# VH-VL binders against Regulator of G protein signaling loco (loco), part 3

Target 1, 177 residues: Regulator of G protein signaling loco (loco), of Drosophila melanogaster (Fruit fly) (q9vcx1r247to423)
Amino acid sequence: AALECRVIVGYLGTIEMPKQISHSSKLQTVRSCIRKLRQEKRQPTIVLMCITPDSLSLQSSSGGVLATYSSARLNFVSSSSESENRFFGLVTSAVHNTQIEEEYEPSAGSAAAAGHISISHSCHVFVIDTKLIEHAQHLQRAHEFRLQCTRDPISNLCLEFPNNSEYVVNLVRSMYT
Key: E = the ipSAE of ESMFold2; O = the ipSAE of OpenDDE; V2 = 0.75 times the mean of E and O plus 0.25 times the DockQ between their complexes.

## First folded at step 3 (VH-VL)

Design g01 (framework fv_iratumumab; at its last look DockQ between E and O 0.26; V2 from the best seeds 0.00; counts 0 for: pae E 10.2 > 2)
Fold by OpenDDE, look of step 5:
Structure g01 (fold): chain C 177 residues (1-177), chain A 123 residues (1-123), chain B 107 residues (1-107)
Amino acid sequence: as target 1 above (177 residues)
Amino acid sequence: QVQLQQWGAGLLKPSETLSLTCAVYGGSFSGYYWSWIRQPPGKGLEWIGDIYHSGSTNYNPSLKSRVTISVDTSKNQFSLKLNSVTAADTAVYYCARGGDTYEIFSGYYFDYWGQGSLVTVSS
Amino acid sequence: DIQMTQSPTSLSASVGDRVTITCRASQGISSWLTWYQQKPEKAPKSLIYAASSLQSGVPSRFSGSGSGTDFTLTISSLQPEDFATYYCQQYNSYPLTFGQGTRLEIK
C-alpha cells in the first residue's frame, strides 16, 4: 500500500447508525445510507480525501481539515450496488469505555440503541464526480486543492480523480485491512 | 410470506391474568423485535411491550408492573401475560413484528400483525 | 414518553379530494415515524415508514413528509378504499407511541 493516497470525491453527508450492528449487516446498512442520501438529492461537497496508514482525513479546497479519523476508527467501507459504481460509504466507529459491547441484540432504531452506549457508528457517504475524470476537466479543481496530478501509465488517468468508487474502496481496504 | 397467528382466552374476570400466545410462520424469528399492541373498543393503539429472540424485553412503563412477555425460540412463539386485569384492559390485543433491526432506514415499524384477540374483562 | 398528536381527529372528504393529515411529536423524533391505515375489525397496515418511505404495494397517491416534530400524510386523490382510520407512530424512543388516530369518513 502507498504511504499516502489522495483522491477528490464528493461528500454527500453523514448518517448516524444504530449503536449495535452486526458485521453481516454492514454492507446492507451502508447501501441503505447511500440510498437514503441519494433520494434526498443532496448536492455533494467536493473534498480531498487523504488516506494514510494512521488516519483518513477530509480537507476543503481552502486547506481546512473537515474531519480526521484514526485508522482504529475506520470500521467498514463499501461501494454502492448501482451499475455506475459512483457511490461509496465509509463507516467510522467510536468506542466508549463505560459499557461492554453486545452484538447479538441489534438496535430496532434509536429507541433500542439507547441501551447500548458502548459503540457508536457513523456512515459517511461519498460520490465520484464523473465530470472530473479527464485531466483537462479537473485542472481547475486540482489547482484549487493544490494537487499535483499523478498519471497512471496504464489507464492514463490521474490517481487523484478516480473514475469509480471501487477504486477508492480498494485504496481504503488496502491501507487498513 | 410472514404470518402471525395468535390465541388465548377472550373473557376474563377482574384480577385474573390475561394470557395470549403468538406464533410466527413463514419467516425468520431472529432479527426482529416482536411486540404486543392493544386497542380498546373504539379507541387508539397502545404499545404494550416487545421481546427479542434473545429474550430481551422492553415494556411500556404504564403496564410494566403487570406485564410479562416471553419467547420460545424453538417454536417461534412469544407470549403475553397481563396480571390483575380490570375493565380498563378490555381491548383487542395484537401481536406484531417490528421492522428489520439491521435496516437502519426501515426502523421499528410493524409490518406484520396477528389477527387480533378480543379480551373482555367483566364481572 | 413522546406524545403523538394527530390533526384532525376526524374529517369528511369526497372521492377525488386531496386529504392531509398531520402528526406532531412532543419532542424531536428525527424521521422515525410510520403511518398506518386501519379498517374496521382489521389490524393496522403500514403505509409509510421513515416519515416518507412508501411501503411496498402501497399506492403512489399516498405520501409522507416531515422531520423532527411535524409530519404530514397526504392522499393526493382520495379513493373509495381509502376511507379508514389513520395512525402515526414514533419509534425514536421507548415506549413506542401512537397518535390518537384520524378517522377519514366519506362526505
Scores: ipSAE 0.016, ipTM 0.596, lowest interface PAE 8.8, mean pLDDT 90
Fold by ESMFold2-Fast, scan of step 3:
Structure g01 (fold): chain C 177 residues (1-177), chain A 123 residues (1-123), chain B 107 residues (1-107)
Amino acid sequence: as target 1 above (177 residues)
Amino acid sequence: QVQLQQWGAGLLKPSETLSLTCAVYGGSFSGYYWSWIRQPPGKGLEWIGDIYHSGSTNYNPSLKSRVTISVDTSKNQFSLKLNSVTAADTAVYYCARGGDTYEIFSGYYFDYWGQGSLVTVSS
Amino acid sequence: DIQMTQSPTSLSASVGDRVTITCRASQGISSWLTWYQQKPEKAPKSLIYAASSLQSGVPSRFSGSGSGTDFTLTISSLQPEDFATYYCQQYNSYPLTFGQGTRLEIK
């Protein structure tokens, strides 16, 4: 059977992260993004998060795919804080290649194609709300799953995910009790 | 914006099948649960069942053996069939939109209603 | 099934009065309750969802409170257009169930 983890979460939104960000400041930036979207007090959008070794996808309740991120794009994941573990942020990365073509005075140079490579980071904010999820399950709107992960057929324990997918699965598992 | 219009049989004899159709205009049919609710004369509201655009249904157990709700996504319509009617099925029947799957947290409330259809069952 | 019981079944009041209607669930429903207003010959209109959240376009004189099994709808200063039948509805579990209704009549 394919290694898979499926979970219902509430989606609050996405914020593009600053271009200039140090590795040591990622945690504080994620927490800032969570705080900002929480302050907007909008209704969470219910999504099915499907995690495999190769990708993470967000699906609507109607089955439509809203977004897909390869596992290589999963950059960082963290909860809001030690004292309040209901919200988490997922940072995805994307590489952009831009070709710039210019015409200019001949004395310095002529037409040229200049390649520009940039990396963007986006923080996606989610909530694990047990009451919201229980309500959806009780009405059978979300087809009655809270957290479903592939299990070992002998021990019946959840299987471990490889690489970047493991971090997201472990965080989600820690929030479901 | 969103408008629900319903039609179907109004006068029935005992043992016949009640059939009503509801059409949705001015808004998305997908992503919502579509319900049938009835109200007998002088009494309160009773939820009959709901359907999602995929065809998945939920029914009130008190009516489940006699009720079928179906959907035609190409026409943005959903329909109610109630078999083996009796005088106790005399009521105003409403179609309604409820339960936006993206707004589950805000609740399962009915925000748009059809005009209602009076169904009378008499011999 | 979850039974919803409203109290009173009917009441008479005057314009300007503070009116309170209660709804009790036979088992815990958290905050998953909606209040509706229904006028004669018309479909119901939702007023309050999630026990305490006011619907857009509904006057601020309407408010809801409660959680678990006991819920209250309050009209702080009754207006002529408020004379109607009021229903509570739970959406904690299928089947969805309504209270029997409270008829609000002019005194």
Scores: ipSAE 0.005, ipTM 0.484, lowest interface PAE 12.8, mean pLDDT 79
Fold by ESMFold2, look of step 5:
Structure g01 (fold): chain C 177 residues (1-177), chain A 123 residues (1-123), chain B 107 residues (1-107)
Amino acid sequence: as target 1 above (177 residues)
Amino acid sequence: QVQLQQWGAGLLKPSETLSLTCAVYGGSFSGYYWSWIRQPPGKGLEWIGDIYHSGSTNYNPSLKSRVTISVDTSKNQFSLKLNSVTAADTAVYYCARGGDTYEIFSGYYFDYWGQGSLVTVSS
Amino acid sequence: DIQMTQSPTSLSASVGDRVTITCRASQGISSWLTWYQQKPEKAPKSLIYAASSLQSGVPSRFSGSGSGTDFTLTISSLQPEDFATYYCQQYNSYPLTFGQGTRLEIK
């Protein structure tokens, strides 16, 4: 009925991108962020990722919305084979309005007028807990998030507890392409 | 495997132009930012500017009016010119690789450095 | 410009000591910070990038931490070859800027 995909993922963290990264590929961005957060050995925070045509949201087990990214701000999503198909990154954009309504009388040059708008990017890194693939193993998490598992009749796997990051990447891509 | 070799160091008089060249061996020239950094004797490091293999440059605003960085991709070389030098420009000058632009955490720090060239501006 | 301030400017320590050097940015730089080691009359050598990621071939006694504006370099057990000057460098924004350096002297 409604176009909504729900998946349980572990949130590792968010990295704000360097301002001078215009030449780097988006895939390299995700790859680098995954490497950094894996090296930090952070413990993932389990969240419910809700993917709808208008937005992608992250919810806690208590039902609180931790983050919402409108579809217009979803720049890129990818996993990498280098991450054992367990990790993926979501790149979002934000617009910075340094001098939105400021009015300047020109004194020297035109550089002051040119600096009104900038765009920044952030990479949000997630991990798939492959120990949760078995139905018996994810029952506690499903209960915590008030989920009723949706079983794929072909694979016999629960759609809300994916077995690899590429599945989630494809859900996001299919929703927003 | 990557080696940077620089030359052009010397003794300059005030108002002359500093000119240094850096050659890149044992690695790809394309896909990297190439930087010049200087260090006055007994002092810290100052980034002068960089150049991409396409010729696109970024300069430290403190030096921008006097600095030109150029590239010769046929020779895998890049060069620094600093106009109108004074005694304050006396320093060891380094060329450096700014890392692989396909790796965002490595693309803007300096993993390979030239040997350094002492440039002295006399009184 | 983002100013990078290191502390202390110099220190003396004995072989085997735990040493901590700090670096503070005048503005938030996320994790876009590198630590360098420089020995007399040599070019700097990158030790740690992205605040906490060790460069290949760097001994495990070196570690980095921090984000935002406050960063640390730690040497867990000082060795005689660690005598050097250490610099932090931000690469969040142009112009790229370095800290003033911390001279580490072996007692």
Scores: ipSAE 0.005, ipTM 0.554, lowest interface PAE 10.2, mean pLDDT 81
ESMFold2 (binder alone), look of step 5: mean pLDDT 91; pTM 0.936

Design g02 (framework fv_iratumumab)
Fold by ESMFold2-Fast, scan of step 3:
Structure g02 (fold): chain C 177 residues (1-177), chain A 124 residues (1-124), chain B 107 residues (1-107)
Amino acid sequence: as target 1 above (177 residues)
Amino acid sequence: QVQLQQWGAGLLKPSETLSLTCAVYGGSFSGYYWSWIRQPPGKGLEWIGDIYHSGSTNYNPSLKSRVTISVDTSKNQFSLKLNSVTAADTAVYYCARGGDTYEIFSGYYPFDYWGQGSLVTVSS
Amino acid sequence: DIQMTQSPTSLSASVGDRVTITCRASQGISSWLTWYQQKPEKAPKSLIYAASSLQSGVPSRFSGSGSGTDFTLTISSLQPEDFATYYCQQYNSYPLTFGQGTRLEIK
């Protein structure tokens, strides 16, 4: 009985965020990303989102894994707005390791290379719409993947998740109920 | 064809709870949002809220603190409860198929099938 | 909330007349507008969705036009059964909102 939460969501797309973004502006940037992808009026791609303490994965209707993010990469999550609470943005971080060369100096006989670490952020936009169960006609037993979270065997209440996965699970639960 | 039949209390006193139920016959209950809409005498239409067969709801902010919509999927029914009624809640109440839609989904579900309406009067 | 304002609030016409009813949104709603017809003591009936798309089974004398904030419903040749109250409704954002209605009366 592994700790797990599975839910069907619609995927609208991903927007790369500016590298120089403060934590205080992440909410505004996420909502801007949601607004932009909604304005494209593209049909959402139906995906199964599977959340565990260690990772969040997106699977296609045929069961193929489209993407996997470790829990440590789950940076921020927020809904669209108070007036429209069916969309959410998930910010993931990625570490980039680049090699840079030092400029040649007159007193040195050789150039040096140095490693550089930078962190980028991507905003992934999803919609929670219970119509997706009906629209996911290609998924067998789609009704069983509505919102399935590991439950305490005695109380039958959904268990809390450790790590950053808890933030995503809590948001999804609040939007689904 | 799809038919909606509604029933519930007609006469209420101020502070009581309004309760109405709508049953869906002849068509699929799943895959659609189901709405409650009201119309005060001689006035226009006001959307109250909608619900999906899963229990997911949207409410008009003007009524959110007093309204609850629930669903019974085993009976293909959905119900409206409105707490703490006043004379301003006097209206004909309709159940209807339609409601929630997103700009990114193709098509729209207008209110295409309606219940017969229930007159609710709130008087002391 | 998006406010929907209809004009006129009432209109008198004769059978065979061309009738136009207008609806204005307080914010841009693209084409996300539905027109309804309501007869006394009856539930409303959907006529036009997405501002200009005719509902199946609705007579071709009904047509809709407009986008953004200004919309019109036109009845090209009024029939006796068309005397009713007409409502516009936006579905661009929640909460869903209706116009106040236009009552179409016999001259």
Scores: ipSAE 0.000, ipTM 0.441, lowest interface PAE 13.0, mean pLDDT 79

Design g03 (framework fv_iratumumab)
Fold by ESMFold2-Fast, scan of step 3:
Structure g03 (fold): chain C 177 residues (1-177), chain A 125 residues (1-125), chain B 107 residues (1-107)
Amino acid sequence: as target 1 above (177 residues)
Amino acid sequence: QVQLQQWGAGLLKPSETLSLTCAVYGGSFSGYYWSWIRQPPGKGLEWIGDIYHSGSTNYNPSLKSRVTISVDTSKNQFSLKLNSVTAADTAVYYCARGGDTYEIFTGYYTSFDYWGQGSLVTVSS
Amino acid sequence: DIQMTQSPTSLSASVGDRVTITCRASQGISSWLTWYQQKPEKAPKSLIYAASSLQSGVPSRFSGSGSGTDFTLTISSLQPEDFATYYCQQYNSYPLTFGQGTRLEIK
């Protein structure tokens, strides 16, 4: 059975990054994104981050899937540099393929097309908070109750209660390194 | 579907202890913050404090020295005790549900979506 | 403590009117504000949470806007059942605090 680890995080938002990012500037860019979204002073959205060897997904507290990223799309992850180490950023990549018709359309009604491929990067910012830990404990009990009632006899599900972002950062890094 | 029913208190003399209980029916007790709010006659609303099903509490600093909120998860009830009452404590007292749910992303802090019927407490000599 | 100030304190209007009530926080509260409606001798009813999100079952004529320190509640076409007292409440930080209320009366 596949291992699935779940962690409760607060989601602050997503910032699109430049198409060309050097490896040496990724850390600075992530920390800049964390700083910008923290300055907006928005209440974080509570999401369940589900981590498997093959993918990372974000789920609402009601169980709806908000986003899924294959391990191939996970590019970089880093904690904030603050002493409490509560915030972290996750960089994902996406490949876009656009079909473009040639300058003229053949008179027989046949189609001619060319493709354009581009890669985009997005930085998603999250936080670990004391109130999220209390909420995560409540979610664990509800999840354990649901598992008792399901048909699946084998489960490698785990629910983690980290006290800082470093635990989550190390877990995600294990997927793409 | 969710209903809050409250009882207790009534007419008190200065220096006595106010005691109110709120019971939750028709919905989950766990996963929410449960609050007490009061309203003096003809005035606005004042938040007293809240409690999570774990027993964790938050109190209004203006009342903290006199207030205690407790839970009984086996009965889906929570209670308010306010010590050393004065005429200034005359008010309608409400219990209310707020906070985190599995259905709604309200964040860590509370807005109140269900309220008890209210209990009038009069403090007079 | 974060102080919540509502204006006006009272307002007279007619059925069909567009009504706006404002709420100002003494500190930034992001979007963490709820609007309540209270009728005489009844508990308050939640209308809008997170400054702009309509509570289930609340008519679409109610809307909320704002962020930071300045917020508004709008009733686009006033109905007879809307005459009540309205309160704003912040839940950005403890202690939770309410505005002083706005009484909406028949003109």
Scores: ipSAE 0.006, ipTM 0.468, lowest interface PAE 11.8, mean pLDDT 77

Design g04 (framework fv_iratumumab; at its last look DockQ between E and O 0.04; V2 from the best seeds 0.00; counts 0 for: pae E 11.6 > 2, placed apart)
Fold by OpenDDE, look of step 5:
Structure g04 (fold): chain C 177 residues (1-177), chain A 125 residues (1-125), chain B 107 residues (1-107)
Amino acid sequence: as target 1 above (177 residues)
Amino acid sequence: QVQLQQWGAGLLKPSETLSLTCAVYGGSFSGYYWSWIRQPPGKGLEWIGDIYHSGSTNYNPSLKSRVTISVDTSKNQFSLKLNSVTAADTAVYYCARGGDTYDFWSGYYTSFDYWGQGSLVTVSS
Amino acid sequence: DIQMTQSPTSLSASVGDRVTITCRASQGISSWLTWYQQKPEKAPKSLIYAASSLQSGVPSRFSGSGSGTDFTLTISSLQPEDFATYYCQQYNSYPLTFGQGTRLEIK
């Protein structure tokens, strides 16, 4: 069986990004997205995040798949230090080869004449429910999602119900980067 | 602190070529798109085009056939050329930097956070 | 091209007033909108980015809201230094485009 990590998280929403983002600005951008969604006071949708080497998927309590992202589309992940590090953003990317814009300027060098590759980005914002950290607190939720809790021997916490977003971020990074 | 300084000819005759240069001081030139924006007297703002430090350009389709934007990374400068000017090209021209605050929700261009002082270009016969 | 339409084109207000300026995009631009303030013979200054994020150093009396096609800039209590022309600008897609501007004058 393929390695699989499962965590219960709250999904706040997805923000479509402009076509181009710099790597150096990714962290700040994610934080801004988190801030924006927080300001909107959206209610999170509880989802099961399944993380495998090949894909990351979101599932509902009914077992339905809400979204699937191949590992190739996973671009960036980062937590926010705000609010006890409860929030994190996941950026997915898609390359559209048919939308490549090529400009030729005869007076410009070869590098200057290079076209743009059309890349779309989406930022998905999630939140950790700190009220579900204790096993007794998340028993019902675990049952709803048909989860068998895995106890971490060091922290004594259930792996499926993390206490902060950094755990999930590290999990995703370790899997895909 | 980042500063943009621009220079170029301010008075042109019809059919001549507008040429402006913008120099960047006090900050990184790499990793940003650099834009030219113009404003006719008493009118609104029009984006002309931009250039990435690597040389990739985007132009406003309304001006694309006449516009060339170039970059000199060794000098931290970028330039605008506008061919075949007419009276309609009379405007204050600004160079500007895209904001360094990359908000995933707002894209690469969060804002134009630094601007040149502007250059008045008048086209008159 | 994405057309940006501001309303009103001009308005008069007094110090202390609440002022609202709207911007409409011809198509959905998500939250990729910036508000600028421009004073005479000066370059524009960014106020709000990502539709609702306050630019560093901008007073809290400025706020932005909206997503998709309809956006609003609000000044909660107008100050003497706020009389200027305001522009919205989309950066969802090229070409970048500005609204026609809103001139805010003293009553």
Scores: ipSAE 0.049, ipTM 0.574, lowest interface PAE 4.2, mean pLDDT 88
Fold by ESMFold2-Fast, scan of step 3:
Structure g04 (fold): chain C 177 residues (1-177), chain A 125 residues (1-125), chain B 107 residues (1-107)
Amino acid sequence: as target 1 above (177 residues)
Amino acid sequence: QVQLQQWGAGLLKPSETLSLTCAVYGGSFSGYYWSWIRQPPGKGLEWIGDIYHSGSTNYNPSLKSRVTISVDTSKNQFSLKLNSVTAADTAVYYCARGGDTYDFWSGYYTSFDYWGQGSLVTVSS
Amino acid sequence: DIQMTQSPTSLSASVGDRVTITCRASQGISSWLTWYQQKPEKAPKSLIYAASSLQSGVPSRFSGSGSGTDFTLTISSLQPEDFATYYCQQYNSYPLTFGQGTRLEIK
């Protein structure tokens, strides 16, 4: 069967990044986003993160698909700088086709009348916590899926209960490199 | 509708072992911390310890050398044993569920939302 | 262990009064505090969690405030069924600890 890994994570929120950043500054940006959302102290939302070679999807506890990101949209993933590595950020990109607004002036040499492709980035912040995962294991859907995964060793389907974000970060990187 | 029903020995002599059992009806046993809390007559509440359905326990350090909490998941029950009792262990003992709400930032459940009826345990010679 | 101290240990009030009970933690517990109500010969009932969040089914006359070390439970207009003992409890760290209780008595 096709490889698919699922992991239960807590979702803290998303921060839009309106300005493009260099590859070398992405780690610092992710850590800044994690710090900002941690300061808000909002209770995490339990989501299932479904990881395949082609895409990463987030599902709600009710089974609805919240978001799907193709491998082409997955830009960067990294854990927090904290020793316990409980938090991680996922940077996704979106392509927007924008047209240059033409307010033509005779004093301007020429206007660029070409369509402009702009790229936006969003940082999605997640947490792995043993107590949160223990709680999530007892959601009816997650528990039933865990039992199925452990009973079917032939399948490449897996449901993971990691103790920290490093496992998820490494898994995502391995799928999309 | 969740109910906790408890039972066990009511009158003990010094040096004996206190044994109480709590059964959970009308709700899921899995996914919750299950606690024992006591209250000496006319005094305040003291947390004894808790247990997760997996068998993982936390104990109040003041009682840790004498206390054991265990689960029987097949019966949806958990039990308290307190060794070497003295008159100071005279109290109403409650079992309680550690709540529906897990607070991520504290790493603990936020309240005890369902309680047993209480068991008066008297230790006297 | 975190020590929880309530004040006053007892107070007398009349129906319709605004009642305030305080709780102090021996060290910072952020907002990780729950308030309980206990009537004679009954198990406690949770009223407020996370210092200020009202439990489902609890009347709106109950409110909580505070953070860090100092916390307050307020009953805006006391009703006959509110005469009881009130306890605060921290859930910042094990062991979980309760205040000594505040007895609310009819004047």
Scores: ipSAE 0.032, ipTM 0.561, lowest interface PAE 5.5, mean pLDDT 80
Fold by ESMFold2, look of step 4:
Structure g04 (fold): chain C 177 residues (1-177), chain A 125 residues (1-125), chain B 107 residues (1-107)
Amino acid sequence: as target 1 above (177 residues)
Amino acid sequence: QVQLQQWGAGLLKPSETLSLTCAVYGGSFSGYYWSWIRQPPGKGLEWIGDIYHSGSTNYNPSLKSRVTISVDTSKNQFSLKLNSVTAADTAVYYCARGGDTYDFWSGYYTSFDYWGQGSLVTVSS
Amino acid sequence: DIQMTQSPTSLSASVGDRVTITCRASQGISSWLTWYQQKPEKAPKSLIYAASSLQSGVPSRFSGSGSGTDFTLTISSLQPEDFATYYCQQYNSYPLTFGQGTRLEIK
């Protein structure tokens, strides 16, 4: 059975990070990235975040896929309680294999070149709409994304319009842990 | 209903410091950016800068070296100081509220939704 | 800095006419644009925010459209109280900047 969770979030931006990040510093790094993008006052791009066991993707209202992160690239996710739980960060990693051949100098080695491996990290920052008094905006946005609301039988909330960042963070964690 | 009332000296000599104060009534002071905007007679509008209720400021680079915006949250007031004025600083000065500091659907500073009555500041020789 | 250019600079029209005013940004600003109306000796009044969202209490004859760099304010069936100067303003990035204004006058 294929699982898919869909949430409407605002994408604020992505910050490239030092290639070496200890596990114990990842929370502070996410908090730092959230603070930076908030200080820059970036405007959100509203996207549909589709969360499946294989990947997390971002989709425009027109249906185009803007980004896809395989589950293997999803390193860390956290919210920032210091920012009213409206924001969260998603850290992805990428593995780079750099190989260089020199044609101008004699070589004693084999034709198979030695590989260089490096890892880079990116922090993607998102924002959540916590104001429920604007129901007309939610209905309009649901129509724009061709969504029908999925009701949580326990909370009766519409799962596609989360009311806090911790909900989305927990959703991502449960899918990929 | 939110209202902004502004006051300060209206006639200055070159090199003096412009000083204006804006008081906010009928609404929350917290959670908004508070701006100063000016309009030379018969001309368009220029944003001077803003301040968040915590004291964090942003200034127009063209004026940054001469401008200071401050806040007194105990009085729900914010103030503008513009140093070393010249005739080019003659304008009507407005205080204004930026909308929500963040609106999920509209973004930051969605509009200047409430404005003060305006203060004409004239710099003469 | 993002420069905002309005067209036309001035316009004469009669009560009942349909009017359009344009605003162009020097860089993309998504939909982060507000339209203001200003009457002589008064502060500007916000009409439309986020390019197309009508402010509370603003008559439905006002509408806005556009995204990216090109934006339009439309007034259907002008009323006597609509003769004023109109400004666009971007809030995509600092410094916040305004168009030079469009004066709408009685023919």
Scores: ipSAE 0.098, ipTM 0.536, lowest interface PAE 4.9, mean pLDDT 81
ESMFold2 (binder alone), look of step 4: mean pLDDT 90; pTM 0.928
OpenDDE, look of step 4: ipSAE 0.014; ipTM 0.587
ESMFold2, look of step 5: ipSAE 0.000; ipTM 0.534
ESMFold2 (binder alone), look of step 5: mean pLDDT 89; pTM 0.926

